# VH-VL binders against o27280, part 167

Target 1, 266 residues: o27280
Amino acid sequence: MDSMNVPEVLEIKRIVEESESVKTFIFSWDFRREVRPGQFVMVWDFRDEKPMSVSLIDPVRSEIGISIRRVGEFTDRVHGLSEGDLLGIRGPYGRGFELMGRDILLVGGGIGMAPLAALADEATARGMRVDALVAARTADELLFLDRLEAAGVNISTCTDDGSCGFKGFAHERLLTLEENHDMAAVCGPEPMMFQVMRILDERDVPAQLSLERYMKCAVGICGQCCLDDTGFRVCAEGPVFWSQELSRVREFGRYRRDPAGRRVPW

## First folded at step 7 (VH-VL)

Design mm13 (framework fv_marstacimab)
Fold by ESMFold2-Fast, scan of step 7:
Structure mm13 (fold): chain C 266 residues (1-266), chain A 118 residues (1-118), chain B 112 residues (1-112)
Amino acid sequence: as target 1 above (266 residues)
Amino acid sequence: EVQLLESGGGLVQPGGSLRLSCAASGFTFSSYAMSWVRQAPGKGLEWVSAIRGSGGKTYYADSVKGRFTISRDNSKNTLYLQMNSLRAEDTAVYYCAKGHYWSYFDYWGQGTMVTVSS
Amino acid sequence: QSVLTQPPSVSGAPGQRVTISCTGSSSNIGAGYDVHWYQQLPGTAPKLLIYGNTNRPSGVPDRFSGSKSGTSASLAITGLQAEDEADYYCQSYDSSLSGSKVFGGGTKLTVL
């Protein structure tokens, strides 16, 4: 077995409480095993294993971070852990984001800002100009604003309820922002990503979108990896896809499938 | 299966013009950026021009700015390169290349030879 | 005049390892832009061999690997075979050239 496919038992070095429902778990990392923004790791609590995007990549401190939102039994258990406790980590897996151009746009919704925060760090380190649109339902779900500010990112915010910044959805806010970006990276709820993708396509901005629900396909654990209408297999190429790969997929942003294969709207 | 087929190359005198075409199949043409890359006899690769999927933005190497025009007809799945004011140093095989991610080229055509002879 | 510098030639015997370097500057590889590699067999069009520093397209053997450090990148070919005899090109992006894609000068690999 390749060492990437064997879980390492790592000590939780530091925990950062990002919000009431989100924590970032920081581990020492040996960067002989390269990790890129947009990639994920499998997190093992010695009972269950779940994919989590890498949200911090710091070769200077020899650290990685993973940000986890409390949404179910596994994440509740992990949120109950303390500094000094152990977790199993294997990976990284999946296709990461590709950076191009000089001026880039990041559009993140909720926990979708986690992989984009790592990308922002890399882009600013490369001397790129970074604009970030940070979207959430409410002000307390906006994530990584302090970290993005510290990196020199130009930040715009929006909340559905108007509790911080523009009142409205990410795509509505995007329509009020400057158009001259060389690329975009988008991560968040699938309906949000679909609307954002449409606007970026009209602006001729190539976009990369991260589809969390397909992360397990990248490690060879088959779920529903074939997107309808195209027969396109996403297992080997996820979780990050270019907008041109998704533009002909009728499922994207509109519906998912239940165990019987029936369409379920988002 | 992705296929790219160039045509329109040939012999032309300095100061002349040629129009190259690239017929594309096997992918949604309008969704992908396209490029022209050239290679002079016995020399290396040189990027010449690119056009985004919609046709809304175009890019040119400094060596061809003002002389070459890239365009596309998405209804015909065809990429074009209009070459004007040709010079001896424009002599090369011209490749049509699909810029799936427009930092690299995932598919290339066979190329078409353009010879600018004195 | 090449923005990216490659050795003009490398050689090796079957089964050996060869490495092809691609040296850039602070405006391209040193700025963190990804490096991609192409293989051009005699009389044919270039073919994508490595993208995004380390990734292989379907059908490319794992004998081919890419790496990047500082202002340079390398293509490594292990278990060298006769059919590997070809020209190899690196490619990146240069921020000083207003969005230009830049190629290395190319390296001719000879299998002895």
Scores: ipSAE 0.007, ipTM 0.467, lowest interface PAE 11.5, mean pLDDT 84

Design mm15 (framework fv_marstacimab)
Fold by ESMFold2-Fast, scan of step 7:
Structure mm15 (fold): chain C 266 residues (1-266), chain A 118 residues (1-118), chain B 112 residues (1-112)
Amino acid sequence: as target 1 above (266 residues)
Amino acid sequence: EVQLLESGGGLVQPGGSLRLSCAASGFTFRSYAMSWVRQAPGKGLEWVSAISGSGGKTYYADSVKGRFTISRDNSKNTLYLQMNSLRAEDTAVYYCAKGHYWSYFDYWGQGTMVTVSS
Amino acid sequence: QSVLTQPPSVSGAPGQRVTISCTGSSSNIGAGYDVHWYQQLPGTAPKLLIYGNTNRPSGVPDRFSGSKSGTSASLAITGLQAEDEADYYCQSYDSSLSGSYVFGGGTKLTVL
């Protein structure tokens, strides 16, 4: 068997409280097993296993971080853990982000900032100019602002309620920002990503988008993780896709699927 | 089946002009960045110019900036390179190359020879 | 002058292993940009051989492999065959230059 597909039991080295509902769990990592921003791991609490994006990659300290939002039974149990407790981790899986050019725009919504925070670290280390548009419903849900600032990222914020930065949605704020980027990376709610992608396409900015909703499928058997029309398997061919690939998918940004597989409008 | 076919090369005197064309087929042309890469006789590969899928962004090597213009016609699936103020140093086979976005070149044409001499 | 440095030539006998190096700087390979490799058979256009440091396109034998470490990358060819006689080019991206793509000077592989 492939050693990447066997869970390794790791000790929680450090926990960072990012917000009331989000924590980053930090583990020692053997970097002979390469990890790139945009990839995910399977987190096992010895009862259930769930996919989580890697939010910190630190080869100098030999650490990775995994940011987890409290949304259900599994995540509630994990949030109850302390430094020194154990979790199983296997991976990494999926296609990571590619970096190109001198200037990158990051557009993140809510927990979607987690993989983008790891990308921001890599982009700044490469000497790129990094602009980040961080979006959330309220100021309390904006994530990683201090970390992005420490990395030298140029930050713009927007909140639906106007409690921090621009009052409105990410795509409305994007219309007021500089158009001159070599590439973009986008992660967040699918309707936000769809609107942002359309604007970036008009500006001729090639964009990579991370589709986290399909990461709930079992690794390697993901018929149900296929995107409409194209047949992409997110865990095998994603979760990161170029905007040119997603522009051909009729479902993207228009509707979601319920547990029975039926279309539900956003 | 992806195909790229260059044309328009030939012999031209120093200071002259040529327009190269590249006819593309087998993929959604408008969705991919395209480049011109040249190779002087017996020498290595040198990237010359790139253009985004829509044609709104263009990039040039310092050696050709101000003299060459890259363009595309997505309705005709055709890439162009307008070469002005040609120098002996521009003598090369010019390849049309399809970008895998902005990372690498996944398909290349057969090339067209441009000779700048008397 | 090439931005990425390759040896101008390398040689081997059939069945042997050869390695071709590609040395960059802090503004390209050292900055973390991926390295890609192209094979150019005599009288033909270049063909993609390795992308993203280690990946092979469909149709490329597993005798060809790539690696990257620090500011350099390497292409390894095992079980050398006569048809491998070609020029090999590495390619990356350089953040300090006005252009996006940079190539190595090329390595001529001779099969003895």
Scores: ipSAE 0.022, ipTM 0.563, lowest interface PAE 8.2, mean pLDDT 85

Design mm2 (framework fv_marstacimab)
Fold by ESMFold2-Fast, scan of step 7:
Structure mm2 (fold): chain C 266 residues (1-266), chain A 118 residues (1-118), chain B 112 residues (1-112)
Amino acid sequence: as target 1 above (266 residues)
Amino acid sequence: EVQLLESGGGLVQPGGSLRLSCAASGFTFRSYAMSWVRQAPGKGLEWVSAISGSGGKTYYADSVKGRFTISRDNSKNTLYLQMNSLRAEDTAVYYCAKGDYWSYFDYWGQGTMVTVSS
Amino acid sequence: QSVLTQPPSVSGAPGQRVTISCTGSSSNIGAGYDVHWYQQLPGTAPKLLIYGNTNRPSGVPDRFSGSKSGTSASLAITGLQAEDEADYYCQSYDSSLSGSKVFGGGTKLTVL
């Protein structure tokens, strides 16, 4: 039996308040079960189970972190928990990010910075130069700036309302940057990722993008995670895809799916 | 500890050339963009040039474009600035700095003085 | 010729609060570009003090803080100490100057 497929009941060791709406929950982890940036775990509150990206991977301290934004009933309940309380965790699942070259650009929107923060740690540990474009609606929603600084990352901020950094969207900020990178990693709302991907493709920068939708399929065994035009399943073949793979997906940036698997425009 | 050590400064006549060097240590040099920033006597700071970690991208201030060339040798952890067609206005202390025009400079060298005069 | 305007000098007594302004235009700070601050002690190279408008590098005391509003940014120093006597420079990016990094003219802080 695969031990990754059974929930392990873990104690919340530490909680970091990242913003008014985001908390990082830290657990002791046995790294004989390897975890890579870009992978996700299933979080069980003994009532519902939801997929969450891993945002901290620290084998020296034997810890993982999971960052959760308050958006509904499940996340509201989890945000009400305290250090010492218990959650069920199973995984990790999915393919993670791949690092290559000497320079990497990270482009993160909102909670999409969570898996990119873990990637930044790995990239800096490998001696890569890391530039991060951190985007949010407002300054209060920018995430992981102090952690990225501590890792030696060169940070640029972008807010829709202009409260911090460039006033505008991530792709608009990216157009003002003339620095070329060996690769990029992108995570955030699909419309943002689509626009960023187009610019990176024009610049001939290979990019990896994380698709966090339809990760409700346990261990990748259900068809609800399928992408129509390619047959890719986000939980089995993703969530991380190269931009060349996503260019063949008609749904990317245009459609989403409801719980019945029907196409719904963004 | 990060260390940056500039050399190659001196007195040169207008129209002359100088080559500055910066020896870097304490970080993975090949992985970081590097810059040159200058400061004229009694004046403020002016960004001059930047080069990507791989050396594949270079950037120049309009005041030096066509006259200065930035380069690096990652096998020797050394940054260079070739300065041609020097003018009195180029007289300054030249600092080697870790960072590019897109972001900030987290570490600076001690600087090397370049004087363009008869 | 500085694109960003700073007062040439400011002064304060030990323990006081001083603020150094950095005024830009619509092509730099007003366009949303981040502001960074450097401290230059007499006879030494500049040192990074604040980056990304508000962030402090490891080793910089919390007495130093940055802020940004509209076309301007400010560096605040609380609990002023004799060791703070230095030149302070703001830095941003200006899209109208062929995409160039720009510095303020510098502010000499005198601790009375």
Scores: ipSAE 0.007, ipTM 0.410, lowest interface PAE 13.3, mean pLDDT 83

Design mm3 (framework fv_marstacimab)
Fold by ESMFold2-Fast, scan of step 7:
Structure mm3 (fold): chain C 266 residues (1-266), chain A 118 residues (1-118), chain B 112 residues (1-112)
Amino acid sequence: as target 1 above (266 residues)
Amino acid sequence: EVQLLESGGGLVQPGGSLRLSCAASGFTFRSYAMSWVRQAPGKGLEWVSAISGSGGKTYYADSVKGRFTISRDNSKNTLYLQMNSLRAEDTAVYYCAKGEYWSYFDYWGQGTMVTVSS
Amino acid sequence: QSVLTQPPSVSGAPGQRVTISCTGSSSNIGAGYDVHWYQQLPGTAPKLLIYGNTNRPSGVPDRFSGSKSGTSASLAITGLQAEDEADYYCQSYDSSLSGSKVFGGGTKLTVL
């Protein structure tokens, strides 16, 4: 859709502080332009554009939310903005998550919980049972716990340092969970997603994984959005992929691309 | 336009308590995280504590955990630091500073001197 | 020692260029967290000089500039003037300390 490629200047309606490093920016949204969990938008601060997953989709209040982790110059500038300030938004882009079955598992690491929080809202609204495994390095980096609880999600946590829940990594915690699910959705650091995918594959649980790789473009024409020999473009064919598709990608879980396009081990 | 004004500092004996205040003006106070940063005489800057715009999240340096409590009253545009069990090493000028926890401090107050001595 | 390392002092003559380094690690600057710089004139509160590695607030002369590479950042001052004599602090964020704002130890700039 051509209209999706033109940035719309929107006023920041509300800002929610999710953690010391993450804020959710909430905008009024015209839902004639449909948005689904797992899709992303390009956020433009009138200097630079960056892809950000949609973390809140609320047609009742006519609002979307975009959760942004502070990690560099662009995100630092955006974090300095206030209610009433303006941002350009293009999109949405990408393939969203598909809900199937009755019982689903969400596995999120850090900011990867952002698109999964939107998915949890939709799944619970559909009457599905939702289990979420929320992982982070420390308790202060666990995101959306209050929102997930309010939605009726069954929450398990793990932190690398043991400050909340299981002490260890997401895949180690997953091994201690005994329930089967009709599908899973996974988003977080690529090494975490790779390990989680392997466990879910062994359990015959179909999984959708959201890839948030370094992106050079929003229109699917650049090599940074391309995955290895498969030729998948994250912004065009992704960011959500089924596990069977990712099992064929040699780079997944092993390498990333720097701004120059070189392979860098995780 | 933006102004931060600290008060409540003074001389206190070891083990005593003080409450610092910072009156803010010239910006939408509720929308910004606030911090306390201290500087011992002749020494460098040390971050002490931060509070989110809503007041829902608070953070503390290990040196003050369990002794200091940061709070805010958004209706009065005022930031507070309750300091208990004060030690000689807490002697410093205490600045309130405006800025998101992961970000920079764009404005600083003048500072208020806290001296912990017998 | 501070988590961010700065030289304790630097000096230069009027009109010269000086640089002040800020050396971090993989848990702060190396993890992608931005570096910010503050100037503290004698007897005054710190003032924001550079934010987000390279940006100047309104009113800061363009002879002050910041840069970042790998695990380190630098503040450069060109056309050094007597009024630049001050303490300079870098600041970033460190994830290994359960998340904490961290300052460098500070650098005293002496204008000869």
Scores: ipSAE 0.000, ipTM 0.384, lowest interface PAE 19.1, mean pLDDT 83

Design mm4 (framework fv_marstacimab)
Fold by ESMFold2-Fast, scan of step 7:
Structure mm4 (fold): chain C 266 residues (1-266), chain A 118 residues (1-118), chain B 112 residues (1-112)
Amino acid sequence: as target 1 above (266 residues)
Amino acid sequence: EVQLLESGGGLVQPGGSLRLSCAASGFTFRSYAMSWVRQAPGKGLEWVSAISGSGGKTYYADSVKGRFTISRDNSKNTLYLQMNSLRAEDTAVYYCAKGHWYSYFDYWGQGTMVTVSS
Amino acid sequence: QSVLTQPPSVSGAPGQRVTISCTGSSSNIGAGYDVHWYQQLPGTAPKLLIYGNTNRPSGVPDRFSGSKSGTSASLAITGLQAEDEADYYCQSYDSSLSGSKVFGGGTKLTVL
């Protein structure tokens, strides 16, 4: 019998190298523990535990995938693992994306494409038309393009340096794309999401945005991952929020808080 | 604690007008889409209208389009429904609800009764 | 008048399981739109019971569960209790109605 609050030790079945800095770890999964796009799991390497978005949900193969970017000590250790090695997985946690309408726009920046790749799979399986704007600093950091293309997703790219697609930021590229969608889902750096949200609001496109910062409290002891003036707890109420919920939050897109609660600009 | 409190209901003649109000508290009102949902006596729920958090976008059920106007005053945390050219079939309890036409309603007020009768 | 069809009533004894169906079409549930469920106790406003097909808000017992398949959704109540006696409504979105939110006709649950 499954319990989302107890880590299950799972064998790494397959590892996919997505880029120089990102790998997807694939595990067999018992779907009696339902997983939705936009949810996250706690990954335990038997020393430290960190939250990671689910990037692949495949009930047909009975597999989930977790995409991890190499950014510090924990992720460096996990990147050193091989097929057959073990990791503890607890969850899933958080509310996932809701799908509405016939047409959806996905806007992903960097590793933010990970939860959106899982969402793209579900949306295409439901027969929705999916357009994805994939953004990164350089062409080498664009993620999941082959997977999205294989799923039938209409892809637009942009890179800060112009090495692939439009030269510029995601919101600048979005301004050149005028097609209306029934909804949008956005995940990436908070400043990018803030700018994208403003444009979607002007176009009357309802959007869901995934905020994955301050997820240390995800174990469920306390929900201290809060946003200014709203009291939202990312691990309890998120990480997915509607654009109207975020449009009036003072800190969204402007600053974040370090572990001591001090404001840190983006 | 989220609270929604409706007012302004009453008895009105066919062809008449009423303005409903909903006082909201316990959340950042300006950040959320709001809706009106009605329920005729002994009948089911029917979505009537929705308004975006900024008030810039409004949506209406076909049955009320052109007759009802939804609006909000974010400085007063208040939602409104102006109802004109009222018909007998508009008789219902009107609920203020937190949510949009594309989502679910996580909080509801207690409702206010509107009776359209000669 | 409802675009989502629910049985008008269901009944069960304490401790039993009951299931309430919500049948839609290709323009709503069949188009992939999520289904949400509301509980309305006599004389009170509706309360959110299930959202996004399967999710429970804080405070809703795990005796309540939702599922969706094809053009239909179901609300299951296990370990039926007297306080579960209420009207239950399903709700989705219908693309053919210019973005209209649609409710089922409601199901009255009687606990014997």
Scores: ipSAE 0.008, ipTM 0.455, lowest interface PAE 10.4, mean pLDDT 83

Design mm5 (framework fv_marstacimab)
Fold by ESMFold2-Fast, scan of step 7:
Structure mm5 (fold): chain C 266 residues (1-266), chain A 118 residues (1-118), chain B 112 residues (1-112)
Amino acid sequence: as target 1 above (266 residues)
Amino acid sequence: EVQLLESGGGLVQPGGSLRLSCAASGFTFRSYAMSWVRQAPGKGLEWVSAISGSGGKTYYADSVKGRFTISRDNSKNTLYLQMNSLRAEDTAVYYCAKGHFWSYFDYWGQGTMVTVSS
Amino acid sequence: QSVLTQPPSVSGAPGQRVTISCTGSSSNIGAGYDVHWYQQLPGTAPKLLIYGNTNRPSGVPDRFSGSKSGTSASLAITGLQAEDEADYYCQSYDSSLSGSKVFGGGTKLTVL
């Protein structure tokens, strides 16, 4: 059997509290199984399995990290675990980010900063200049600021309520950002990503966007991650897409689908 | 090293036309928005026009809209400003600048003087 | 008729501190948009001096600093030197306009 499709039972080596609602779970990892920023794994708590983006990739320490926001029953159970406890990990899956040029803009909203934090590490290690726009509803929901600062990333923040940095949305802050870039990577709520993509397209900055939709399977057979106008399957062809690919998708940033497949406006 | 070199300025009669050029080097020209900024003798800076890296989006100050046309040739790394129906108040040094009016201008050319007079 | 208001002139002696203000409104600086500063030496093109309210490009001395509060921004120059004699311009973005009024009127700094 393919070892990628068999869950490995791994011990939680370390837990980092990123915020009141977000924790990073760190595991020893054998890097003969390659992992790239933007890829995800299936996390199994021996009851349910959910896709989670890889937020830390550290081949020097032989570790990966998975950042999980507490939003439901599965994530509540996982947040109740301690160092030494066990989780099943299957993967990695999906297309990772591609890096090009000398400077990159990262735009992350909420937990969307998780895959971008891993990308920031790779970009800085490659010698790229990295600017990050970190967006959240409130100051206490801004993620990875200390880690980005330690990596030498130039950080801009915005919060919906004005509690830290610019008062407003990511796309409003983006209009005031200081430098043009060779590329961008974007991850966060779909309406935010749509507005950011529009501005980056106007600036002619090629952008990669990561779609963090819930899935019941990791191999593209479930149909829940299928996009309207392209037939793309997020877990098979994504979750990272170029902005040119997403511009073909009518539903991107406009509506989503409930479990019954009905369109639900954002 | 980033370099921007303007040319095409000169003396022109009111109602006349001029085409300015800006030769760019030292960066991936097609990936960046470019602007024209002018400065009348003894006066301040005035943003005139901007163009996206692809050339698909153009922007104009109200004072020049309908008279000036910004364009670019990414195969030649060259920015242009076609100026028609010139008026005495268009007399200024015209600077080629890397950037857009919604951000900042990190590099500027030396400027080219346009004089509109009889 | 600049949307951003600067004093037309400011002066100081060598070694002193001077500040140049840039006053906007609720649709630009007051809306949270960043302020950038340019230095123009006599007979030369403008040079980026400060971007994003507080950041210095490589090669700009620490004696130049920017700040922003409410609807206004300031450029501070400490340890004033003769070579600082120049025109200084602020720039921001106004979401309610076509972009035609993005610069302040400029401030002439005279080193006495």
Scores: ipSAE 0.007, ipTM 0.436, lowest interface PAE 10.4, mean pLDDT 83

Design mm6 (framework fv_marstacimab)
Fold by ESMFold2-Fast, scan of step 7:
Structure mm6 (fold): chain C 266 residues (1-266), chain A 118 residues (1-118), chain B 112 residues (1-112)
Amino acid sequence: as target 1 above (266 residues)
Amino acid sequence: EVQLLESGGGLVQPGGSLRLSCAASGFTFRSYAMSWVRQAPGKGLEWVSAISGSGGKTYYADSVKGRFTISRDNSKNTLYLQMNSLRAEDTAVYYCAKGHYWRYFDYWGQGTMVTVSS
Amino acid sequence: QSVLTQPPSVSGAPGQRVTISCTGSSSNIGAGYDVHWYQQLPGTAPKLLIYGNTNRPSGVPDRFSGSKSGTSASLAITGLQAEDEADYYCQSYDSSLSGSKVFGGGTKLTVL
C-alpha cells in the first residue's frame, strides 16, 4: 500500500563514471511514480541506506540516474558495484524545483550539479534559455559539462585553483556575469549558496536553493529535520527552498549541525 | 500582521489618467515582489502588473502594456500604479497583492474602485 | 480570455462534497506548473486557499483540499457549510505567455 516506504530492489542497468570520485547509477523506472528534479531517493545497499539526489530523469527511456560521490564507507561500497548488481531504492521524497519564466540561471558546486543537471534537462525541454555556472575546487571536479553542452546550456566555469575557466569562487564569477534571469536554482556547499543567494537577492533574481545536508532525516520521524529559527522540515518542506524563505534562517551559510545537534562552523 | 491599503481610485473620463497607491506594513517590503490584480464588476480576476522587490524588473499584461506603469518606493513601503490613456474596459476594483505572477499571492488589500466613464 | 477553464457555477447542500475543476493545457498545468486556489467571499478581497497544488495556509480548514492530474486540477470541499458560498479561482503559470500568469474564469459556489 505505502510503496514510497518500501524499498524496491532494482538492477543497476548502467554506470557512468563522471569523475574520479563521482559515478551515476542508472536504473529502469516506472514513471507511474513521478520523479521531479530536486527530489531524492533512499539508496539501500542491504546494510545501510542513504539519501541521494536524482540526477537523471528520462521517461522516454524509462530510466532514472543517481549520482554518488565517494566520501565514506557506504559510498565506497556502492562504488564497488557493477552493472547487474542490485540496490534498494525507495521514494522519491521532497519537493522538486519549480520552473517559471523564459530563462534560468543554474549555479552548481561540485556534486551539487547533479540535481541541477536533471533540472537543466527539464528546463531545455520546456524551451527555456539555460545558463549554468559550474564551480569546483579543481578542473577534475567539474561535473556534467558534456551533458549540459549536449542539452544546449550556455556554460560558464570557475575553479578555486584556476585550473579551468575563471580563477575564484562561484560568487566571484557570478559578479562578472551581467545576464538578467527570470529565476535561478542553486545547489552546492552551503557557504557558496549563501554568497550566491545574497548576490541574486541584490539583483532581484528569485532563487531556489537545495539543502541536501538534511535529507538523511527522511529515515526518521517527520519534524526532526528543522532549520534553526523557522521550524522548516527539510525532508517535508525541502530540500528545495526559495531564497525569500532562507533569508529568515539564521544558521543558513553560517553553521551546520553535527549528528549530536551541535553547531559546527563552515 | 501583514496589511495592504489601497488608495487613489475614483471616477475618470476616457483618455484620462489616475495614480493608485498601496501602503504596505507587517513585512520587509523591499524583499518581496508586488502585483496589481483587477476585477471588473461581476467579472473574474485579471492580473495587471508585477514589480520585483528592488523595482528593477516590471511586468505587464498585454491589455495594459504601454499605458500603465508600476513602480515602488521601498523607503516609504508604498507600491504605485500610474494609469494613462484609460478606457471603459479598465473599470474595475484594483487590488494590491503580495506576490509574483510565477508564484502565488499570499496577501491582498481591500481594493480600490476605478470607474472610467463619460 | 482565460486559458484555464472552470465551470461557471457549482452547487451543493450543507454536509455534501463538491469539486471545482480547473482545466489547462500542455503549456501550463500539463507542463508541470503548480496550481493555486483563491476564495472570494461576497464583497471581500480574494484570500489564498490552496497553494502549490495541495498545501493549505494556516487557518484554512482541512475540508478544503487540492489535487492535480495531467492538464487539470481540482479543488474539493467536504462537509459543505453555508459560509463556503463564494467565488473560487484557480491560478497557474503559462510558459507560452511571456512574463504572465493565468487565472481561471472563476466558479460561483451556491450552498442550497
Scores: ipSAE 0.008, ipTM 0.465, lowest interface PAE 11.5, mean pLDDT 84

